# VHH binders against Glutamate 5-kinase (proB), part 28

Target 1, 356 residues: Glutamate 5-kinase (proB), of Aquifex aeolicus (o67209)
Amino acid sequence: MRIVFKIGSNLLETDEGDIDLSFLSKLAEGIKKLHSFGDKVLIVSSGAVLSGAKKLGIKEKPKDLTLKQALASVGQSYLMHLYDTIFSNYGLKVGQVLLTKDVFSKEKEERFKNAKSTLEKLLELGVVPVINENDAVAVEELVFGDNDFLAVYVSFMVNADLLVIFSSAGGLKDDKDRIIPVVEDIEKVFKYVRGTGTSFGTGGMRSKLEATRLATTLNIPVIITSKEENILDLRNLKTKGTLFKPSKRKLRNALKVIATLEEPKGIIVVDRGAQEALKAGKSLLPAGVVSVQGNFKRGDVVSIQNEEGLIIGKGKVNFSSEEIEKIKGLKTSEVRKLLNTTKDEVIHRDNMVIFL
Key: E = the ipSAE of ESMFold2; O = the ipSAE of OpenDDE; V2 = 0.75 times the mean of E and O plus 0.25 times the DockQ between their complexes.

## First folded at step 17 (VHH; framework vhh_7d4b_2)

Design z4 (from y3 with T108R; at its last look DockQ between E and O 0.62; V2 from the best seeds 0.00; counts 0 for: pae E 7.8 > 2)
Fold by OpenDDE, look of step 17:
Structure z4 (fold): chain B 356 residues (1-356), chain A 123 residues (1-123)
Amino acid sequence: as target 1 above (356 residues)
Amino acid sequence: QVQLVESGGGVVQPGRSLRLSCAASGFTFDDYAMGWYRQAPGKQRELVASISGSGGSTNYADSVKGRFTISRDNSKNTMYLQMNSLKPEDTAVYYCARGVYSRWAGYRYYDYWGQGTQVTVSS
């Protein structure tokens, strides 16, 4: 089995941003055992900025991007030192791989292939790759939760059999604060983290669910569990946390590419009727479009959003943003007349990934 | 701890105006996009408006476009929703929400929500 372990900032045990070294030791021990079974393990880490701040004695939260980048650089070095030191005690070797979003781009396929090859070679050599975002050179703002998605992208890249996300919550909890052991349909459980009129949502869990939805859509099972988990049990998908089963839908490779390597250029908001149709495997028609955001052309990939603001899919459009603005809500006959087109679908089902 | 507290709701007649406020704490306010949701009785929660961290970009639902204005004062850690020309169909609980943009996913999701404030438009 190929297993990806995502270690998030929730593993920081101290207010100062210290990583739980006992957990890392446990992880190393577990990985050593997994290796004995022939399993391959990759780690997606986080907490570089915080670790850097600690190392430099900076107590104030950095606001400046350049400072964050610099701290990430220092912190990443420190984290790797910890991984190397701890894992060496168990006879394990680690390798650092820093990735940026542009590595996962259809337009830059060679970068994806090279990164994949590097990870594969490390695994071949019996090395545990430790992956993190290259924050030091990131142009966009550093946002919490992105490493959950990074873990999914890495899982996709190496065809992982399992993604394990460690969480202080120990799993997804229902409205009675009970851990849900198995989730067959992830859409049905978003209600537990969307926030209600009576409670605040948990940001960390929301991020994890968003990422998990993508993973399961890509046919990768996901386990969200605590640091107390028995790592060996994970081989059998046994967990004290929550198992998210992969989608029953089989995605074509082309759709996997749309889901992972295509940057959305805009958002199409769809009504409830359209959402249900899309879930049933139908194409997106103009009549189901409520609004459009962004500036994009025919052939671009866009995100599909429902009226609740939830991203429910991704797909390649047959019309530009300007055209969609004109035809939204219209019947097929009206669309044909207005645009003098033979295209009936805003997004054809064959060019669309639905996360529901 | 992240906290979002809505205020400014109430009962008004059609055609009148209300201004909602959302006080945010426990995070760097200007680093995050923000949004307003509403939920009417028997209906699903819907996104009403959103605003970028800097306040430079805004989006509105078609149903409120031209009537509602979302804004923010980052120096006060507060987001606002100016609601003009209110209609009975605007009656709902309005929620403040924190938005997160994932550069990896390429889209924004909302991770924290307030408890909401009731807005009632009736003659």
Scores: ipSAE 0.566, ipTM 0.800, lowest interface PAE 0.7, mean pLDDT 91
Fold by ESMFold2, look of step 17:
Structure z4 (fold): chain B 356 residues (1-356), chain A 123 residues (1-123)
Amino acid sequence: as target 1 above (356 residues)
Amino acid sequence: QVQLVESGGGVVQPGRSLRLSCAASGFTFDDYAMGWYRQAPGKQRELVASISGSGGSTNYADSVKGRFTISRDNSKNTMYLQMNSLKPEDTAVYYCARGVYSRWAGYRYYDYWGQGTQVTVSS
């Protein structure tokens, strides 16, 4: 069984603000036990900036991107030293892997293949890869949940059987603050991270749910839990947190590539009727299109967004952005006449991934 | 801590104008896109207008194009919505929202919201 653990920066701290070495030790002990069952384990770890700040005695949250990058450089070395030292007490070897988003690009497929081969070889050697984004060269400000998505992309790359996301929240909670033990349909639980009054959910859990939705669409189960979890139970999908079951729709490989390795060139906003039709496995028709954003050509991949601003899918368009502007809202017969074409769909069902 | 505070709402007659403001703090304002949403009673929250971090790109819902203008002053950490030729259908609570682009997710979403300001257009 291949298991990816994602550990966020805030879980690496005790209540007193120190690095939580006892959690790292608990994790190492758990991984040793998992290895005895023949499991393979990878870790996607945040905490380089935090570790750098602690090492340099900086107590304020850094605001400046250049300072954050410098702290990440200092902290990544220190963080890996902690992983290596603690894990070696349990007979475990670790290997540092720093990735950038371009590794997950169809344009640069050799980078993807090289990273995948490296991770596979590390697992064959009995090593626990410890993966982080290469923060020192990141050109964009990191926002809540970026490493959650990195963990999903790593899980896809290594064909993981389970992704476990550690969170201080301990799991997804309902409107009565109770942990939901099992989620079969992730769309039904987005309401618990959306505001109805003055707030649109909480940024941290919302982004985790977005990442989880991608993972379950890729047929990867996800557990969100706290550091109080029993690590060994996780191999049996037993958790004190929330288990998100994978989608029952098995996604063919071409669609997995669209979902992960192809960058969208624009956005198509659809109405509620179209959203329901897409969820039912139907193609996107011009009548369901509300608006178009971006400049793209026939055959490009775009994101599909609902009127609430939620991205619900990705797909290859049959028409350019200019053509879709002309035909949006029209019936099929009107489209055929206007564009002098036999194509009926903005995005054909066979070239579309729905995340719902 | 990210904070977004709306102001400028009120009760107004059809055909009149209002200007909404959103004061932002707790983050580097010009690094983020911003948006105005509205929610009428019993309806879903909908995007009214959005503006890029630099202010160079704007988008509007079809129902408000030509009547509403979104703008921002990055030196004052403030976003505005000038609402002209108001209609009863514009009655809603208007929310300021911070836009997030995730390079991994391949899409934008809004992660922090203000408390909202009521706009009522009634004769």
Scores: ipSAE 0.013, ipTM 0.350, lowest interface PAE 7.8, mean pLDDT 83
ESMFold2 (binder alone), look of step 17: mean pLDDT 87; pTM 0.873

Design z5 (from y3 with S102N; at its last look DockQ between E and O 0.57; V2 from the best seeds 0.00; counts 0 for: pae E 5.3 > 2)
Fold by ESMFold2, look of step 17:
Structure z5 (fold): chain B 356 residues (1-356), chain A 123 residues (1-123)
Amino acid sequence: as target 1 above (356 residues)
Amino acid sequence: QVQLVESGGGVVQPGRSLRLSCAASGFTFDDYAMGWYRQAPGKQRELVASISGSGGSTNYADSVKGRFTISRDNSKNTMYLQMNSLKPEDTAVYYCARGVYNRWAGYTYYDYWGQGTQVTVSS
């Protein structure tokens, strides 16, 4: 099995505020056992800023961007030293890999191929890659929740069989605060983190569910669990947390590329009726379009958003943003006359990925 | 703890203007996109306008384009919605919302909302 473990900044911290070396040791022991079964393991790790603050004795959460970047630089070095030292006690070798978003771009295809080849060679050599963003130079990557998606993109890059996200929550909880053991239809559980009504959002778990939805759409199962997990059980999809089953819709590779590597050039907002039709496998028609955001041309990839602001899919448009403004809400016959075209779908179902 | 507090709602005549404010605390305001949602009686909540963390990019629902202007003052941790040429259809509870832009996914999630402020446009 090829397994990606995602470890967030808060998970690396004990209740006393120190780096949780005991958890790192437990993880190393578990990975050693997984290796004995022939499994291959990668780690996507956050915590560079936290580790830098700890190393420099800074107790206050930094607000200054330059200070955060400096702390990330110090902390990444320290964090990798901890991984290397602890993992060495179990006979494990680690390799640092720092990535930026541009590695996951179709426009920079060679960078994606190079990163993929490097990770695959590390796994072949029996090394555990430890992957993080290069926080020192990535200003936009200081936004909360980014590393959950990095773990999904890495899982896609290496064709992972399982993504495990460690969380202090221990799993997805229902409205009675009970861990849901298995989720087959992720749309049905968004209500536990969805910001409907006047309630505050649940940003941390909301981001994990969004990342999980992308992963399961890519046909990758996801487990969200706590530090108390039995690491070896995970290879059998047995967990004390929540197992999210992959989508039953087998996604061909071209659609996986649209979902991950194709940069969206804009947003199309759709109504409720269109959302239901898209979930049922239909193409997006002009009648279902509420609004268009951004400036894009025929053939560009766009995000599909519902009226509540949730991104529900991505796809290649048959019309430019200006053309869609003219035809939104119109019937097929009006579209054909107005644009002198035989195409009447805004996005054909064969060029569309739906995350519902 | 993230807090968003709306103000500036009220009752106005059609054709008049109203300015909403959202005071933000408990987070680094500049790092987050922000949005205004509204919910009319019996309808679902809809995104009315959004603005990037720097203020350099804005988006509007078609129903308010040309009439509403979203802005932010990052030195005051405050977002605004200037609502001109108000119509009875604009009657709703308006909510300030914090957006998390996920650069890996290329879109924004809204993860916190305020309690809302009532705007009533009556003839």
Scores: ipSAE 0.084, ipTM 0.505, lowest interface PAE 5.3, mean pLDDT 84
Fold by OpenDDE, look of step 17:
Structure z5 (fold): chain B 356 residues (1-356), chain A 123 residues (1-123)
Amino acid sequence: as target 1 above (356 residues)
Amino acid sequence: QVQLVESGGGVVQPGRSLRLSCAASGFTFDDYAMGWYRQAPGKQRELVASISGSGGSTNYADSVKGRFTISRDNSKNTMYLQMNSLKPEDTAVYYCARGVYNRWAGYTYYDYWGQGTQVTVSS
């Protein structure tokens, strides 16, 4: 099995603010056991900026981008030192791979291939890759983002059999604060984190669910669990946390590419009727479009959003943003007349990924 | 702890105006997009308006375009919704929400919500 472990920054720290070396040791021990079974393990880490700040004695939250980048550099070095030191105690070797979003671009396929090749070679050599975002060179606002999506993309890149996300919550909790052991349909559980007025949804869990939805759509099972998890049990998908089963829908490779390597250039908002139709496997028609955001051309990939603001899919458009603005809500006959087109669909089902 | 507290709701006649406020605390306000949601009785919750962290970009539902204006004062950690030309169909509980833009996903999701404030438009 190929297993990806995602470790958030909060899990790497103790209550006292130090790095949790005990947890790292537990991970190393667990990975060593997994290796004995022939499993391959990758780690997606986080917390470089925070670690850098600690190392340099900076107490104030950095606001400046350049400072954040510099701190990420220092912090990443420090984190890798800890990984290397601790893992060496268990006879494990680690390798650093820093990735940026542009590595996951259809337009730059060579970067994706090279990164994949590097990871594959490391695995071949029996090395545990430690992956993090290359924050030091990131041009976009460094939001203390959790690397949940990075973990999914890495899982996709190496065809992982399992993604494990460690969380302080220990799993997805229902309205009674009970851990849900198994989730068959992830859309049914978003209600537990969407709650209006309930402080219960840790922003962190929402992010994890968003990423998990993508992973399961890509047919990758996901486990969200705590530091207390028995790592060896994960081989059998046994967990004290929450198991998210992969989607029953098999995605074509082309759709996987749309889901992971295509940056959306806009958003199409659809009505409830359209949402249900899309869920049933139908194409998106102009009549189901409520609004359009962004400036995009025919052939571009866009996100599909419902009226609740939830992203429910991604797909390649047959019309530009300007055209969609003109035809939204119209019947097929009206669209044909208005645009003098033979195309009936805003997004054809064959070019669309639905996360529902 | 992240907190979002809505205020400014009430009962008004059609054609009148209200201004909602959302006071945010427990996080770096300008790092996050923000949004307003509303839920009418028997209807689904819907996104009304959204604003980027810097305030440079805004989006509106078609039903409120030209009537509602979303804004924010980052120095005060406060977001606003100016609602003009109110209609009976605008009657709902309005919720403030924190948005997170994820560069990997390429979209914004909302992770925290306020308790809501009631807006009633009736003659």
Scores: ipSAE 0.586, ipTM 0.808, lowest interface PAE 0.7, mean pLDDT 91
ESMFold2 (binder alone), look of step 17: mean pLDDT 88; pTM 0.881

Design z6 (from y3 with Y109R; at its last look DockQ between E and O 0.38; V2 from the best seeds 0.00; counts 0 for: pae E 8.8 > 2)
Fold by OpenDDE, look of step 17:
Structure z6 (fold): chain B 356 residues (1-356), chain A 123 residues (1-123)
Amino acid sequence: as target 1 above (356 residues)
Amino acid sequence: QVQLVESGGGVVQPGRSLRLSCAASGFTFDDYAMGWYRQAPGKQRELVASISGSGGSTNYADSVKGRFTISRDNSKNTMYLQMNSLKPEDTAVYYCARGVYSRWAGYTRYDYWGQGTQVTVSS
């Protein structure tokens, strides 16, 4: 099995604010055992900026991008030192791979291939890849704890059999604060995380669910669990946390590319009727469009959002953002007249990935 | 507790300007993207504008591009919407919203909204 472990920054810290070396040791021990079964393990880490701040004794929250980048550099080095030191005690070797979003781009396919090749070679060599975002060179605003989706993309890249997300919550909890052991349909459980926010811009469990939804859509099972999990049990998909089963739908390769390697150029908001239609496998019609955000042209990939603000899919548009603004809410006959077009769909089903 | 309080709404004639404010509390303001939503009578709520945590990136609905400007002052925990050249179709309840931007996901998720402020554009 190929298993990806996603470790959030908060899990790498103790209550006292130090790095949780005990947890790292537990991971190393577990991975060593997994290796004995022939499993391959990758780690998606986080917390570089925070670790850098601690290392340099900076107590104030960094606001400047350049400072954040510098701290990420220092912090990543420090984290890798800890991984290397702890894992070596268990006879494990680690390798660092820093990724940027542009590595997952259809237009830059060679970057994706090269990164994949590097990870594959590391696995071949029996090395545990430790993956993180290359924050030091990131041009976009740095968001703390945004590695849930990175973990999914890495899982996709290496065809992982399982994604494990460690969480302080220990799993998805229902309205009675009970951990849900198995989720067959992830859409049915979003109600448990709606309206909940974290004190820090990480999105909390909702973010994890959104990433998990993408993973399961890509036919990758996901486990959300705590640091107290028995790592060996994960081989059998046994967990004290929550198991999210992969989607029963087989996704075509072309749609996998849309889901993972296409950067959305905008957002189309759809009404409830359209959402249900999309779930049923239908195309998106203008009548179901509520609003459009962004500036995009025909053929661009956009995100599909429902009225509640949940991203429910991605797809290639047949109309520009300007055109969609004009035709939103209109019937097919009206659209044809207004735009002098033969196209009836805003997004055709064959060019669309629905996460529901 | 997360709190978002809108102000600055009112009744104006077409072509006039309004400036909305959103006072935020109960969270670290600059860690979050922010946005403005609006809901007209009989219509669904729609995103009008969004701004990143640092204020370095902004996005607008096509219907308001060139007329509306979103901004924020992180030192005051306040977000603004400057609305120029107002039209009757801009009449709606405007809501302040807290968002979480994901670089890897490529979108902003909104999780909290204010109570809203009424904007009416009429002759």
Scores: ipSAE 0.489, ipTM 0.752, lowest interface PAE 0.8, mean pLDDT 91
Fold by ESMFold2, look of step 17:
Structure z6 (fold): chain B 356 residues (1-356), chain A 123 residues (1-123)
Amino acid sequence: as target 1 above (356 residues)
Amino acid sequence: QVQLVESGGGVVQPGRSLRLSCAASGFTFDDYAMGWYRQAPGKQRELVASISGSGGSTNYADSVKGRFTISRDNSKNTMYLQMNSLKPEDTAVYYCARGVYSRWAGYTRYDYWGQGTQVTVSS
């Protein structure tokens, strides 16, 4: 069984800002036991920039890109030293793997294959890969969460059987502040991550649910839990937190590639009727299209968005952005006349992934 | 607590200008994309303009291109919307929103919203 553990920077540190060595030791002990069952474990670890700041005594969160890159270098070195020393006490070996976003691109397929081969070889050698984004060479002004999506992409890359996300929340809570033990339909639980007061959502848990939705769509189960978890129970999908079951829809590999490695060239906004039809497995028809954003050609991948702004899917379009603008809202007979074509679906069900 | 406070709304005649401000607190402002949304009575909320964390990349709805300009001053934790050549169709509540980039979606996801400021364009 292959298990990916995602560890955020806030769980890696104590309330006083020191590295939580007792949690790292607990994790190492648990992984040693998992290895005795023949399981393979990978870790996606955040916190290089913050750890570098704390090691150098820098109080203010860095804003300067060059400073952030330098702190990531210091912090990554420090984190790997701690992983190596603590894990070695349990007979475990670790291997550092730093990835950039471009590894997960269809255009750079060779980089994806090289990263995958490296991770697979490390697992064959009995090594625990410790993976983070390579922040020292990151040049994009982009705010990721605590690597929740990186953990999903790594899980896809290595064909993980389980993704475990450690969170201070300990799981997904319902409207009565109770941990929901099992989620079978992730769409039904997004209502619990709306905020209080003027907030429309919570950044941390909402982001984790979006990453979890992608993972379960890829047929990967997800557990969100706390440091207090029994590590060995996780191989049996037993948790004190929340288990998110994988989608019942079997997803072909080509659709997994669309969901992960193909960058969308635009957005199609759909109405609520179309959203329900897509959830039921039907193709996207022009009648359900509200608007088109971006400039794209026939065969390009686009995101599918509902009227509330939620991305509900991705797919390959049968028509260009200009063609869809002309045919949106029309019936199929009108589309065939207007575009002189035998096609009438904007996105065929066989070329579409729905996250709902 | 993340907080976004809009200001600068009001009643204005067609053809005139208005400048909206969004004061941000409770987070590292420079790390986030920001956006302006609007919602007319009985209609869906729509994106008007968005701006990257550095301010180097902007996007606009077709209905406001050439008339509206989004900007930000990261030293003041404030985003702005300069609204020129206002039309009655621009009448709406305008919302400030904080965004994070979704790698797999290729667009900004907005996770926090302000309370809104009313803009009314009437003769």
Scores: ipSAE 0.012, ipTM 0.381, lowest interface PAE 8.8, mean pLDDT 83
ESMFold2 (binder alone), look of step 17: mean pLDDT 87; pTM 0.866

## First folded at step 18 (VHH)

Design p1 (from y3 with A105P; framework vhh_7d4b_2; at its last look DockQ between E and O 0.20; V2 from the best seeds 0.00; counts 0 for: pae E 8.2 > 2, placed apart)
Fold by OpenDDE, look of step 18:
Structure p1 (fold): chain B 356 residues (1-356), chain A 123 residues (1-123)
Amino acid sequence: as target 1 above (356 residues)
Amino acid sequence: QVQLVESGGGVVQPGRSLRLSCAASGFTFDDYAMGWYRQAPGKQRELVASISGSGGSTNYADSVKGRFTISRDNSKNTMYLQMNSLKPEDTAVYYCARGVYSRWPGYTYYDYWGQGTQVTVSS
């Protein structure tokens, strides 16, 4: 079994503001046991910026991007020192892998392949890869330890059998603050998402659920649980937290690529009717298109967004952005006349991934 | 409670400029991406521009690219939209929105909206 552990920044922090070495030790011990069963474990770590701040004695949340990057640099070094030190006590070897968003791009396939090869080799060598974002050089928005999606992408990359996201919440809680033990359909529980944030963390249940949604769409089961979880139980999908079952629909490999590696060249905003249709497994029709953003051509992958700004899917378009602009909101008969086309759908269902 | 308050709207002639502001409160401002939406009469609401929490990343609709600039001052919990070379088609109610930015793969979800400010471009 291949298991990815995602560790948020808040979990690496004690109430006193120090790194939670006890948790790391527990993790190491658990991983050692998992190794004895022949399992492969990867860690997606967070908290580079936080760790850097701690190391340098900075208590205020950094507001400057450059400072965040610098702190990430310092923090990542410090974190790896801790991982290495603690894991060594259990006879485990760790390897650092820093990734950027662009590694997960079909257009830069070489980077993806290289990263994958590195991870595979580390696993082959019996090394526990510790993955984090290369925040020090990232131009994208820096967060204080939200690597939920990174964990999903890593899981995808290595064909993980299980993604475990540790959370201070211990699991997804319902409206009565009870942990939901099993989720079959993540859409039904998204309403329980509550915004949470810390001074040094932006990760919350929302991010976790969004990531989880993608993971389950990719047919990866996800467990959200607390630090108190028995690591060995996770191997059997036994958890005190929440188990999210994979989607019933198995995505073809091509769709997995669309879901993860294909860079969207634009955004199509769809109306509520279209959203429901898409959820029901139908194709996207011009009539359901509210607006289009970006410049893209036929065959490009675009993101599908609802009217509330939520990304609900991705797919390959049958029309260019210009064409879609012309046909948006039109009936099929009108579209056929206007564009002299036999195509009825903007995005065919077979070329679409819906995350809802 | 999350609050977003837009200001700076008004009536201007084509080719003129306006600067919209959005004052945010009730949350850690720099932890969230922000965006501007607009809704013209008889049209659907559309994203105009978005900016990441740190301000390091921006995105624009094609229709406003090169004319509009989104920015933010995290020290003031304020987001801005500089609108240059305004056109009649820019006439709309402009809404400030709070977004959650996902770095991987880079999606933004919006969960809170302001009341909006009217921008009218007419000769």
Scores: ipSAE 0.037, ipTM 0.513, lowest interface PAE 3.3, mean pLDDT 89
Fold by ESMFold2, look of step 18:
Structure p1 (fold): chain B 356 residues (1-356), chain A 123 residues (1-123)
Amino acid sequence: as target 1 above (356 residues)
Amino acid sequence: QVQLVESGGGVVQPGRSLRLSCAASGFTFDDYAMGWYRQAPGKQRELVASISGSGGSTNYADSVKGRFTISRDNSKNTMYLQMNSLKPEDTAVYYCARGVYSRWPGYTYYDYWGQGTQVTVSS
């Protein structure tokens, strides 16, 4: 069983603001036990910028990108020292892996394959990879404490059986402030997160649910839990937090690649009727297309966006952006005559991933 | 309501420079990524450049990389596009767009556009 643990910046701290060495020790002990069952464990760890700020005595939240990158460099060294020292007490070996976004690109397939091979070799050697962004060379998205999506991408890369996200909230809570033990349909629980009108909004639990939605779309179960969790129970999908079951729609690997590694070359905006048809598993027809954005060719991947501006899916187009402009809004018979084609779907259901 | 107003377009000779501005109102400017799109005659709109909410991350289309610079002044709620070494191929209507940034995998989708400003590069 392959388990990815995601540890955020806030979770690395005690309430007093020190690095939580007790939690790291608990985690190491739990991982040693998981290893005895033949499980493989990877850690996606945030906290480099925070740790660097503490070590250098920087009290204010850094706004400058260069300062953030420098703090990440200092903090990453410190964090890896702590992981190595504490895990060594349990006979565990750790390996640092720093990733950049371009590793997760179909266009740079060799980088993805090399990173995957490195992680696979580390697991074969009995090493616990400790993964973070390479923040010293990263762009502005350097923010304290948020690698939830990186954890999902790593989980996809290594074919993880479980992603565990540690959160100070301890799990997803309902409107009565009770932890929901099992979520079978993640769309039904977005109503329980506060303070956002969009999927891109602020708030730690909202972003964790967005990352979880991607993971469950990829057929990876997710647990969101707290430091008080029993680490060994997690291999049996037992948690004091919330278990998010994988999507009932089983994705072919090609669709998982579309969802993760293939950069969209444009956007197709669809109307409400088309959105409902796509949710029901139907293909995207020209009649449902409102607008086309970007310049793309037949076979390219595009994002599917609703009229409210939310990305609801991705897929490979049967027509170029120019062709779709000509046929949008037309009936199937009109499309066949205009383009002299037997294809009538803008995106066939078999080449489409819907996130709803 | 959200408003994006472009300015600074005009007719210029090849090799010259032009600076576009986008004045934004009706939202918290710092919280959103911004982008410049262009639409040349007979072509679809294309993203030319984008910039993160703080201004620390920028991306450019290959056709303009090294010649165009996107920037923003969050105190003035304004985004800019400095266009150097202009070519006839840069002739287009340029649109300011507000982006909703997905933290990871690092893409932006654009939910509001301005009315556009014409840039014409001709001898």
Scores: ipSAE 0.013, ipTM 0.260, lowest interface PAE 8.2, mean pLDDT 82
ESMFold2 (binder alone), look of step 18: mean pLDDT 86; pTM 0.869

